# Ledger of designs, part 2: miniprotein binders against GCN5-related N-acetyltransferase 10, chloroplastic (GNAT10)

Target 1, 215 residues: GCN5-related N-acetyltransferase 10, chloroplastic (GNAT10), of Arabidopsis thaliana (Mouse-ear cress) (q9c7g6)
Amino acid sequence: CASTESLTSLTQNNAAEIELKYLVSQHGWDVRRLNRDDEDEIRRVSLVQAEAFHIPLALFDDFFFMFFQAEVLSALLYKLKNSPPDRYACLVAEQTSETETLSSSSVVGVVDVTAQTESSVLRYFPGVEEYLYVSGLAVSKSQRRKKMASTLLKACDVLCYLWGFKLLALRAYEDDAAARNLYSNAGYSVVETDPLWTSTWIGRKRRVLMSKRFS

## First folded at step 1 (miniprotein)

Design w4d
Fold by ESMFold2-Fast, scan of step 2:
Structure w4d (fold): chain B 215 residues (1-215), chain A 84 residues (1-84)
Amino acid sequence: as target 1 above (215 residues)
Amino acid sequence: SLEELKELLKLAIELIKRAIELGDPELLEFAIELARYLLRELGDLETARELLEKIEEALYKGNPEKALEELKRAIEELEKRLEE
C-alpha cells in the first residue's frame, strides 16, 4: 500500500545518503537524484517528460494529454516504490547558482535509468546478463541546451560505473538527427534500426537502438 | 472509479480496431498507449504486460500481414478478458 504520505515516509531512511549527492556538476548544470520526499518535484518531473514526449491528437488533445501525464506520473511513482535504489533512478538537472532561490532552482531536465534484461537488447551483447536503460531524456522548452542534455548523460555514465553495470542502452527515433548526434557525441553507437515496414505499414516512426560499453 | 476505467479501456480497444480498419497509424499508436495506461491503473499488471507485449512484438515481427493478424487476436483475447 502506498499513498503520497506513505511514499514520503518510506524515503526518509534513504535521504541522508542517496538523494542529497550531486552526481555531476558541469557547464552550469547540477545533476542529482530526484528527491522522493518532494511531491512538487515529482509532479514537475512528470510534466517535463509529458510535454517532451506528448504526441498531439486531432480529437480531445487536452483530455488525452492529461491521461498521458497521469501515465507518466503513475509510472514514476511505481518505479520509485518498487525498484531497489541501485536498479532505478530518476535524475534531475538544475541550474548552478551561487545564491539559489527556490523558484530559480526548479528542475529543468530529466532522465530515467533502469536496470533491464530484455532479450531484444541482450541478443547483441553475448556474455552480458543485464544493462542499464536510459529513457525519458527531456529538457524544458526554455532550456533546450545540448550542454544540459550532455550533463544528464554523463550522470548516467557515473551511475553505470557506481552500480557496476557494463552496458548502457537507449533508443532514439531514426529521423531525429539532433538526438542521434547528441547520443553519438556522448559515446553511444548504433546497434539496430527498426524494420522498414513499421514506417510503411503501421506508420510508426522507426527507432535505433544505441549502446555504450564500459570496461 | 474502477467501472469508469473499464469503460475507457473498452473504448481504447475499439479505437485500436478502428485505427487498423482506417489505416490510421497515429490513432493506432495513441490507442495502444491509452490501453497500456488504463490496464496499469486497473492493477492487472502482469496479464496486461503479456497481452501488450504480444501486440508490440507482432508490430516488429517483419511480416506486416502476420503482425496484423496477431494484433487482432491479441485484441480479441484482451476484450474477452475484460468482459469476464
Scores: ipSAE 0.000, ipTM 0.200, lowest interface PAE 12.9, mean pLDDT 70
ESMFold2 (binder alone), alone request of step 1: mean pLDDT 66; pTM 0.556

Design w5d
Fold by ESMFold2-Fast, scan of step 2:
Structure w5d (fold): chain B 215 residues (1-215), chain A 97 residues (1-97)
Amino acid sequence: as target 1 above (215 residues)
Amino acid sequence: SELLEKLEEILKRLEEKIEKALEKGDLEEALREILEKIEKLAYELGDPELLEFAIELARYLLREAIEKGDLETAIKELLEAIKLAIEILERLKELKE
């Protein structure tokens, strides 16, 4: 019996993994894991994130953008190579294709999900040993839609469930009302805000830590 | 020793370019010269570590610019570090003699 259950479980797990090619399909957007064998897709992901998170400077903006993009690409390649498949994922969003599922689509949204154990987060959750950290949420400027970002966040919920985690956490700038509303609508709640001294004494923008808990 | 001689020559050329750019007040040109020289060397030598160094250097200077709002100070600190590296290399060559 145990042998039969084990064999059935393995077959079901393989089928479930195939079914999980698209983690979420809602509102005309499909979200799946990055295809690590597709070099063009890896470069596209790095460009989308670099464009979203680049901090423009009056001096050397073109050079810093180029090197920042290269840094984002290098970090992505490192994570893909060195992270267990159930501890890190890069998720990509593409528009639902009118053609067959075999046709490739351009990636227009990205989010990273990483298993973490940082004390700066865990101190707010007694009894929790680890969590999934959501970061690098980026949507192509031409495609910036609340529904695409919310679909990416739902895919993070799915991974949280599939990987057996109970907590999702992320950070947003305190003054970014759009991002904070997006996360609140996705079920995240503010845990803590950076101390006032971070903006007063070191000039850094304050961030809020937000979390979503599952039973 | 041949590698140390090439490294010293490269650092001395970089020192000269940075000093000239600082004298002109062209902070943008100074940083451009640093990054362009490192990229060219990485390409010519086929050295991925040197390209990684260029990326790290750009990240450091970007962080300093954001945090301190003063690229001139960051570039001057880099210039002093380059001068120190040259001095160390010269002393190492003397010890081998």
Scores: ipSAE 0.000, ipTM 0.207, lowest interface PAE 13.5, mean pLDDT 71
ESMFold2 (binder alone), alone request of step 1: mean pLDDT 65; pTM 0.509

Design w7
Fold by ESMFold2-Fast, scan of step 2:
Structure w7 (fold): chain B 215 residues (1-215), chain A 80 residues (1-80)
Amino acid sequence: as target 1 above (215 residues)
Amino acid sequence: SEELRELIKELIELARELLELAEEAEKKGDLEKAIEKLREILEKIEKRAYELGDPELLEFAIELARYLLREAIEKLKEEQ
């Protein structure tokens, strides 16, 4: 009993749903939320992050890489299972296609966004009760020369707006000029540098806390 | 935050055990035993991080595990 006008409305609604699937489309890259029902995409995301954050080792590298990838996968699965959909998102980047079909193998960039209330961050932002923490930013080695990382960070901005948050925060290694320049160009500002004891007592590389605020 | 402080302390203690094990393996030449125990300690770190449900602590645990693996392997590499 439906009219032809109802069919037109359905077509328009389907197009809007497809557009809402992508948070950002820029520089030939589309960014959307991870499809948590796609096991291949979850494994692909874990591989992209593991490869980006893997430290090359002279001995037993294959063994340690496999172990590290399994840990990255386990952490992702834990977050997907235990986080509300408006407080955690894994964002994936894929090349803009002229076709309407998508595949998990097309994912070449990843970033995680998590709602947090840590005092170590909030102490620098009076009047802010919670923020979105950006982490795990990774792009496939074959795609590092493209503007993909900037598009992923822009998608974090969009998600911050959609979820009603006013603050984005992230950490980068103090000695990682490339990462720090990327974040600065995306609108992030330095808030704090890790204290010296983090490198002296636990041997961890010092990090810089950076933030981006919205009104 | 009290429970958070205790968990961070436990993670640091596990990290130190990992480094001591790597040094012991280098000294004795027992690489297989070192690798097996490195895995056990990292599994404990991961489990503790999951119990917290805290994204920053999960990230911290992963970063710490990566750093310790690198330092352990550098010690083992010196032995070869």
Scores: ipSAE 0.000, ipTM 0.238, lowest interface PAE 12.6, mean pLDDT 72
ESMFold2 (binder alone), alone request of step 1: mean pLDDT 64; pTM 0.451

Design w8
Fold by ESMFold2-Fast, scan of step 2:
Structure w8 (fold): chain B 215 residues (1-215), chain A 80 residues (1-80)
Amino acid sequence: as target 1 above (215 residues)
Amino acid sequence: SEELERLLYKALEIAFELLEALSEGDVETAIKWLEEAIKELKERAEKLGDPEEAKRLIELLEERLEIAKELLEKLKEERS
């Protein structure tokens, strides 16, 4: 039960830890990496993403939401356990706190960032060997604000810089104007659109590949 | 309406029982139970009286069953 007795050292350590903990703090939103040791936070993250990406059904909606959330949770746990800390991150957004106490229930936004080498992306960027893929961007319905999503995307920019990557890439549905406008405003540009046969022959909604480059 | 109400209550009951089985860690029992639950819900959906709505619900149930089975197999791998 030993504690350090240096009050000055403790205060400085707390301040430095807070500055390093938050990747971005803007417009009332703080973005940091998910605490992988906090099971409640992991469950909260899976709920936020499940709620954002859930497709409602006419009947049995609550029943299938439970299965969808369980799948999201399982995928998150797998990525956290099997990815190096500088090649995968789950980022969480919370309101700027008036207190020093943090709660996993305060997490209201999420985005995933993964290092990838897929040829379907790299074919458009000669000389680039790897990129960071942005996915799973979700904000709680009670906190639907453009500035929260923008702050999460800025945190992705920060990770790109910190990890030494030169390229961010993501995909959005071609018919999702809101998402496409969000990404365009964040500095992403359309690279390629899925071929027409993708939706015609296999029934998959067409997507656009978007990218953001850094020198 | 009364029939639909009973179907929804039964679906929720099955979902809670499945979640309890998952928390206990018996993944193979959960898979078999999920298959029986989907079978029951498909039979009940057939009785809703709208063939197109019933067909859509059955397709969604089958899709969710496959997703849940994949999830349960991943959980089984993690627990081994």
Scores: ipSAE 0.000, ipTM 0.206, lowest interface PAE 12.0, mean pLDDT 71
ESMFold2 (binder alone), alone request of step 1: mean pLDDT 65; pTM 0.509

## First folded at step 2 (miniprotein)

Design f1a (from f1 with V6L T34R F36Y R37V W73F E75K)
Fold by ESMFold2-Fast, scan of step 2:
Structure f1a (fold): chain B 215 residues (1-215), chain A 80 residues (1-80)
Amino acid sequence: as target 1 above (215 residues)
Amino acid sequence: SKLYILIRVPDEETAEKLAEELRKIAEEYGGEVRVYVDGNTLYIFVEGLDPETVEKILREIEERLKKLGLEVFIKIEERS
């Protein structure tokens, strides 16, 4: 278990052990890096993300869900194998064991953080050469009331600091008020973009770029 | 169009061996044909190919599985 008070301890400790340390502990939730050597945890992460981003079908939903989960799992394994440890991280959230629960801790929330250099983002941030991109934010439906998503986003802030990045960026659907409010409350701001670059095609949802900058 | 094939086999070792064989077929189509293994289950996902090519791939896979008596689920999702 860790707290925000232990952030200094994590920073002062051996960097090789940071994958086993908690980045944030708030509101009954602990956030840490995924243990890439734990196959069960990798499977759990893929299930949490698949459940959050799956669009249910009236018929054969279980069949299509299995395919979607397998694809999510394959993508996660690829990123873990092919990304430098300071360029990609999968962060997991679990319930604080000694605060409110008599049950064992388990992964119930996930977010991905990836170093990127896309010109579609960097064009809006003169002087920035790379940024940390936040994606795949997913929390178990049964646990959403616990402010788990906010704690995962706070862990992204900590990782941004530890890796020496100055910019966090993400995209949210314009019509997803809940997601946009979550990100705004976490300190993200909508990037003022040229209307030409924010228009949508017929039948395609518009997304907005949001960012959080550090000195 | 999109093609989904799910194959159940007796055990994980058999699944991995069969996946290796099916990946040799997938290599001819680049990233458009993907094979995944989860325990004793194989998943084949095809997208980004025309309907005639998808049908050809399906027939090749079916011919290899006919002699094995395996439980197979197939779904094709067409778009005009």
Scores: ipSAE 0.006, ipTM 0.363, lowest interface PAE 9.5, mean pLDDT 74

Design f1b (from f1 with Y4F V6I R8E R37V T41E F45L E47R)
Fold by ESMFold2-Fast, scan of step 2:
Structure f1b (fold): chain B 215 residues (1-215), chain A 80 residues (1-80)
Amino acid sequence: as target 1 above (215 residues)
Amino acid sequence: SKLFIIIEVPDEETAEKLAEELRKIAEEYGGEVTVFVDGNELYILVRGLDPETVEKILREIEERLKKLGLEVWIEIEERS
């Protein structure tokens, strides 16, 4: 005797499957959207990003890390609460071999994708009204960075297609050869921009705008 | 040492409004706190201040960000 599944259960199963569907599974890494209902996963994401972007200081390191982590968490919570589901996503990466035992601690990579309309970007793309901005790419120091980062970037491509956007954009420090090489290998190209702003600032690092176009 | 607080905001208009608010904080510190704007990014340079004063400045920045309800990305860098 077979049990008949209810229409409600079927609808719930289909919705959960779509919501938690892996966007990319390659090279031993699975990338999906952050589970916004999992507070432990939200905290884990903020820790991964804070650890990746924290600059160790000779003085005030503990203070700045605690403050920085709190701000990363606050910004993430704000974006999750106030962004439409097709205009912002936090993407998380976990190892394929660990999928049998799902845990918030299995998240070892993160990237943010946000719909933006900045004139500083759009002026270089006549006819484009909005783009997806890639930021906060972070990988746990204990993991294989290159292939995980590439898989996260490929997941950004998938979201760009699914959400109907034609342009992905990001910024990288001009002197960060590793990051620039990663983005170039993922299909991003440097945008020719006016360097006037950078030339007026003493001691600051210059960033380059990079983009990837879709038809 | 020199500390840079980098704040990325959604748009250039938001950056200008936030910079105006943060420059009010900077006025109290006689040039040891400086606010720069580049497109949709703000840079706060802090120089030669004691730890207690730095903590006060960071709290004031946090309070103003919360008051404005802004979607921001924050990075902190030390440059010598």
Scores: ipSAE 0.000, ipTM 0.177, lowest interface PAE 14.1, mean pLDDT 72

Design f1c (from f1 with V6A R37V Y43W F45Y W73L)
Fold by ESMFold2-Fast, scan of step 2:
Structure f1c (fold): chain B 215 residues (1-215), chain A 80 residues (1-80)
Amino acid sequence: as target 1 above (215 residues)
Amino acid sequence: SKLYIAIRVPDEETAEKLAEELRKIAEEYGGEVTVFVDGNTLWIYVEGLDPETVEKILREIEERLKKLGLEVLIEIEERS
């Protein structure tokens, strides 16, 4: 929809309130928005994502990991600084506890949700103007996987509803059965796309586009 | 036996400069190592080489990155 509305500046108190509101609490996991005022939590998020998406190298792995983590942190900081609060969110998962006190060290899962208008996606959804893109889904390797990823994906559903979007989209490696099963169980379906001949040309692993539509 | 290496750099100009250096490595292996540029990402495809040779290639890539002093992100995936 077209809009002539100007951006409303958020006060520090309003931003903190929004960032601390829980979106989903299920299966012993609480999901909320990242507290952008907490530098330790931002660093924790970058570590969780870097560990999840790092591919070990035969040599100098510590060097390349530090470099990878630095880029993940830089990208996160850029998105937090440059994105409106209703067009980008970093969601964090922590274990449900008897304590009401929030802690950055309790963050053990992360997912990013970004409003996008990329033609490479929209061409498969006539009549859709924009969608929420789900990326960076990561769970800490030191924690048991007790449906944390599913709860993070459910929080993406809630955010989609709250922001007024009708489409969630993500990409998964075609040969990653575990990820594809996770997304399928969360209600995502594989989108029929154009042949991926270019991925063969540049030597990249094939990815499939998956989507979840709300009426 | 198939390895995909992605090297992400700040911009396309940097990617092309790095690709020129890495294509020197590719030429040494007669088509078993291929280098492609896609925007600010440089892709290296390695096929049919033994683990020791792959390790030598990774070592040479690291050495050339050190000499250039570039900020890069490296991801490696092995298939089959």
Scores: ipSAE 0.000, ipTM 0.157, lowest interface PAE 15.5, mean pLDDT 71

Design o1 (from f2 with T4K K17L E21L K24L E28A R37V T41K T53A K56L E60I E63A K67L)
Fold by ESMFold2-Fast, scan of step 2:
Structure o1 (fold): chain B 215 residues (1-215), chain A 80 residues (1-80)
Amino acid sequence: as target 1 above (215 residues)
Amino acid sequence: SKLKIEIRVPDEETAELLAELLRLIAEAYGGEVTVEVDGNKLRITVEGLDPEAVELILRIIEARLKLLGLEVRIEIEERS
């Protein structure tokens, strides 16, 4: 019975720790976890990210956009289904309103946070076994991007603390000054820049690895 | 002119989505196109279209999918 009581206590503590409605509320923006039971919100999230990361084509752009959005949606559904609740989160930002917010239409910003163990990152952090990787940061073009994006990044800090991780990491293109300034202002520091040969021999844009550490 | 094409992608879901995209393109621009999904592979048969135009479209598709971070292999075999 002692083992049964211990299991019950652990289950109750875990439920309490994950029962948070809002991770951050700042500058008129509320950030929370995606409601995985709301299909319209899942579709809205995939649209926000697809619009932010879509590379326009001269031909067949409508069809390629539909395909890209479907891939974003499929990846999101896969992560939601197959990830433990303390190893992956999709975070959404919505504006605070006096009226009842509509989950699907009110979502205007998104960011993904995933637990990772890639050696390409961990080689720079002796004694760290895993980190949270920040990706897919996207905000609606019609909104005030800077304050919303910084609030989403603050929510990533909160998750890092709540989940017991010591390291946040992300990548940005070396030539994307706006993104790099956003991350620097949020407390991230450059760790490594892709070697010159990646642009000369492979022909891809160089990226910078940035990180934020907690004691 | 009859072309047979094989496309390999990471998984079956990606193959099904790409098959849907290719069928939509075929419907919009005409030509006889048959698309079959076999696991993570697509087998495509194209008839009645200019081979140079078909190859250009396939290169555009390949470039687009690689920009999305998808590992894609396209093999073209021309048959009369």
Scores: ipSAE 0.000, ipTM 0.201, lowest interface PAE 10.9, mean pLDDT 73

Design o2 (from f2, 14 letters changed)
Fold by ESMFold2-Fast, scan of step 2:
Formats: sequence, structure tokens, C-alpha cells
Structure o2 (fold): chain B 215 residues (1-215), chain A 80 residues (1-80)
Amino acid sequence: as target 1 above (215 residues)
Amino acid sequence: SKLKIEIRVPDEEAAELLARILRAIAELYGGEVTVEVDGNKLRITVEGLDPETVELILELIELRLKALGLEVRIEIEERS
């Protein structure tokens, strides 16, 4: 049968549950998994990522931005519905605050973590069968701080440990010094600077594969 | 996984627009996308994305571009 707990026990359980909700709480930032039941938070996440990765267009940019955000939202919803909870996560960052703040509106940073087995990555890691791929790292225009991005990356480390993975991998543009410095400071090392399978198209940006390994 | 796609659109301006959108989506989802623009045609190679997710995204893009009055045709080839 169900037993009731004292108010003290309920308060302690609630505090422990709140602590378990946050993967990392450092440098004024809290990082946790996206609340898949909060539609406003899902929309907020898609907006943060769309804003960060939007490529401006000369004509009808406002309309095509809405279209791009809708595609980002659609893909996020698909991944949340169809991915096991230990093979995909969308992580969100919010500022640590003791004052009243709505969870969905307080989200200012996002990163995706996906279990992958691509040979283009695994060929560099004999004996590794799968890895966690870090992508979609985005920070809101109103809160662009390196400490938030580094805290999101530390949350990826925690998730890697919790899920039993030993390898994190990501890609960055070769000419993006800010991103590359961020990842290097987070413990990532360059694996490949010029991917052999990269086609030689005019204007195509070259990418760098970076990785972080755990014992 | 590797997927090859050919998309036909009304003109080169539409092709450049679609190419930009697809590259941005791939960047977001951790996939590698190679896009060749040839007039009103796009030849796309996608790696590192689930084929079903790519197909869903392309279907939604096709429906929305058609709603804008753009005629789009998609041919998909799958590779193991």
C-alpha cells in the first residue's frame, strides 16, 4: 500500500529531485535535459538554435526564418519522440537565479548529444564501437558568454559518463577560431583537419573533427 | 549512413535558397552535407543523419516550398 511521508521528507525528496534534474550547476549556469512535456520550452529551444544557425537571405528573410525555425522544431519533436532516453538528449542552459523565472523563457543555451556509429569518425578510434556526437551548440543573442557554452559542454561530459560512453566527438569549421578555442579549452583535441571525403566545391567551408576520450 | 538526393526547383535563386537551408539544418543536426548547385538543380549527399529523419525533413520542405508557389521534385537514392 501507499504510505504518506512527513513534510520534511517530502521537502528533502523534492530538493534531491531538483539536484538530480541538473547535470551541471557552475559559473552561474544550470544545465539540464529539455522538458519534453513543455511545448513552450520546445519552441524556445528551436528559436535559440534557429537564431544561432540561420543564414541571412537577401529577400523575404523574415518569412524564410520562420520556415527554418519550423523545420528545426519539427526535427526536434521527431528526435524526442523516436530516440531512446539514453541515446539522444537535448540539453538546455538557464541562468542560476533565486528569483522568480519561468523555465521555458529562461532557456538561453542549447546543445544536442546523439549516439552515433559513423565510420568517418570510428576509423580514428580502433576498438570503439560508438560515440556521442555533440552538435547544435547555440547561445541566445541576449546571453552570449563563454562560461555558459563551457558549462553545456561539461554537461555533455556528465551525460557521456552516465550513459557509459567513452568518446565524445564534434565538428567545427576550420576557420572558426572562437569555436575551436572553446572546444580545446573543454578538453577536445583535433583528430582530422582536412577530411579525405570532402568534395572540392567552390565556397564550401572545411571542417575539423575533434574528440574527447574518457577512461 | 549515406544518402544521395537530387532536387529540382524553378530557378537558380530557389536552388541557392534551398542549399543554404539544407546546410544550416545539417550543421544543427551534426550531419555532413555536400550540395552541388547546377542552375535549377541540387545534388545532395548526406552523411551522419538518420535516413528517415532526412526524408521527413525533405517532405516538409517540399510541402512548404510548394505552398510558396515553387515547384519541387525530389529523387532519393539510398546507400548502405
Scores: ipSAE 0.011, ipTM 0.275, lowest interface PAE 9.3, mean pLDDT 73

Design o3 (from o1 with L21A A28M I60F A63L S80E)
Fold by ESMFold2-Fast, scan of step 2:
Structure o3 (fold): chain B 215 residues (1-215), chain A 80 residues (1-80)
Amino acid sequence: as target 1 above (215 residues)
Amino acid sequence: SKLKIEIRVPDEETAELLAEALRLIAEMYGGEVTVEVDGNKLRITVEGLDPEAVELILRFIELRLKLLGLEVRIEIEERE
């Protein structure tokens, strides 16, 4: 009997703790930090990001995808082990539910937030010493929704406030109107576009730098 | 066909991180890839691919990892 009562108490305590970990809960989506102790969640995050950013190849695409996913996983693991908890976060989005017990299988969106001091960004913000860089925004292809992406971006705003940063920055492809509109609607403004030589000489798609400032 | 590959990285910590990532992927692929760690080296066994295609893929991976700031060297130990 005592063991049964203890289990229900622990379940209630775990639910309350999970609720306190959510940065944003809006429009049916909950956003929280990645559970670094959950290997399945780490795998799921790497799969979501790899699927979103993979460039398909005509030959051996499944093999190239496997190694691209390994690259994404190794970068994630490196950042989780080597970054202070208030200078890097991987944020995950899951659909709002009452149980909240299968978090690893329910993750359908991801975004990374990293504290940076790169001159390529800071040159546009005199007086700013560091910023939070938003990257790797990915939504599972089976669950694409604009409200999920906007909720992930709102969670980045919350972290910016909590960590005491005044600037959020990100890059989007110049020709990606959907992404640019998403970021614009989230309060980001275009700062600068990649030089023409990046597309003409290197063959790389041009990107735009976008930023969001807080006082 | 069967290939045995060695990947060298800067240190043991990096090798452990890369191996952890590759093991997670190997588990998803149901045993098509085996990964072993030995200090700053990883030994990988891959089955079922054309040797020339694998060599091209490994060169691409080496370049990608170096672009991420990782000092990596990849060598093919055995071809079958």
Scores: ipSAE 0.006, ipTM 0.318, lowest interface PAE 9.2, mean pLDDT 73

Design o4 (from o2 with I21F A24L L60A A67M S80E)
Fold by ESMFold2-Fast, scan of step 2:
Structure o4 (fold): chain B 215 residues (1-215), chain A 80 residues (1-80)
Amino acid sequence: as target 1 above (215 residues)
Amino acid sequence: SKLKIEIRVPDEEAAELLARFLRLIAELYGGEVTVEVDGNKLRITVEGLDPETVELILEAIELRLKMLGLEVRIEIEERE
């Protein structure tokens, strides 16, 4: 009896995992969850994100980039280790190939999705207890960069639906028109916040909260 | 110039990773940076760095924490 029940449970888990593997395929881009058992893919993801979010420094830039990449890798491993699989996902985008074989070297875009309950967001959404936070969106500089980023954001929408969440939220720099236009085109809208909060920023870049609500 | 910063992160492991990076920056840039870790909090004092370097450090901290998907509070107590 025990063996039969164990087999049924494993079969159900495998089917669910396979079904969730490819979330979106559009405009020549396939988006799926990161393969946490593939160390080369984890390394590739950390490189893509480090390159996108690196701040160039006047002195020792190569050294700081190397260190930053190592920190990004450590943070990714930390999130994978400490997050339930239905509360955190790292999504990867790769160009549609002629074969169905997965390749870590083909990963060219990344985004993180994390379940959160922060009051700094929830105070603007009465009746919502939890949301998915979109962060770490990084795409290789290519001719189809906007299409790749849009496909990653659509994959976030799919994951939101699959996990039963009603709200997606993210933050964008106020002066980053390209990012804000990308998110607006993907259905995100700016959330009105307390003006005094933003006015207290001293010499730091200001951010705006953006959200996408589902029924 | 003197800058006091307090950063709250989710846990002690995240605090230690950030503290290691900040101590490394202090050593390489020749400024005085004191980093105190208390559980999930970091208290940072920066002295003797030019204003441009201070701004870059603050931006690096904010972007790094954003990469971690963390909601963090950075409070500046004393700035020039």
Scores: ipSAE 0.014, ipTM 0.236, lowest interface PAE 8.3, mean pLDDT 70

Design p1 (from f2, 15 letters changed)
Fold by ESMFold2-Fast, scan of step 2:
Structure p1 (fold): chain B 215 residues (1-215), chain A 80 residues (1-80)
Amino acid sequence: as target 1 above (215 residues)
Amino acid sequence: SKLKIEIRVPDEETAELLAERLELIARMYGGEVTVEVDGNKLRITVEGLDPETVELILWAIELRLRLLGLEVRIEIEERS
C-alpha cells in the first residue's frame, strides 16, 4: 500500500501501464483509466464534468461556474487520493487516433465507477454485499455522441468483471427518456423510482434506480 | 453513514438551486442525496460522505449564495 519508491519512478510506471491497458476500443472511441499523475488530464476531466452538470445562475454565472469547476476538481482529487485502485476509477474516453498520439486535451467523455455498500440499493438485491455505482457520465457538448456513452458503459462492465463485482447500479431521471434508453440498451433494468413526495418540488425531478447483474 | 441536514432558505428558487447543487456535488464525491421540502425548509439525507466533506460542500454553496445577496441557515444532525 505504501509508496516507498521515488515519485518520478512511480509516475513513469503508471503512465506506461495506462498506455498499454485500454479497457474498451469501439466505434472510434478508446476508454482507459484517468492518468492521476497528469495534471492537465485531471483539469480536463473536471472541465468536461463541470460543463455537463453546471446549472446556470441568473447573476455572475462565469464566477459561479469557476467555483463549481473547482469543486468538481476537488472532489476528483479527493476520490483519487482516498480510494483504493480497485474500489474507484475515473474512466476517460478519447477519439481513436489514426496517425498520431493525442494529448490529455483529447479527453471528451468521462464516467466514475465507485464501490458502494449503501442499504438503499442493497435492499433490492438479497445476497449481494457490494456493488459498483456508475455516476458522473459526461460527454463534451461538441462531441455529444450516443456511441461514446455506450463505450464508456462497456468499460464499466469490464471493470465490474476485473474487480470481481456482480452488480452495477446507477440512477437516471425518470423523465429523461434518452438517458433511460441509453442505459436500457446497455443492459440496465429499472429497479425503483424515487418516492412520490420528491416530485412535489418546483423543478425537482424523480430518479429511477437501474441495475445490471452478472453471473 | 447517513447525515441529516435541515436548511432554511428565504424562497423557493433558492431552495431548488441549493437542492440541485447538493445532489450533483455530493454524487461527484461519491455520495447520494435525498431531499424533501416542507415550506421554506429543506430536509436532506446524505449517504456515503464524511461530515468534513459535507461541510466543505455546504460552505462553498453558502458562499455563492451570499455573493448573490441571499442568506441561508444550515443545521447539521449526524446519524451513525
Scores: ipSAE 0.014, ipTM 0.447, lowest interface PAE 6.7, mean pLDDT 73

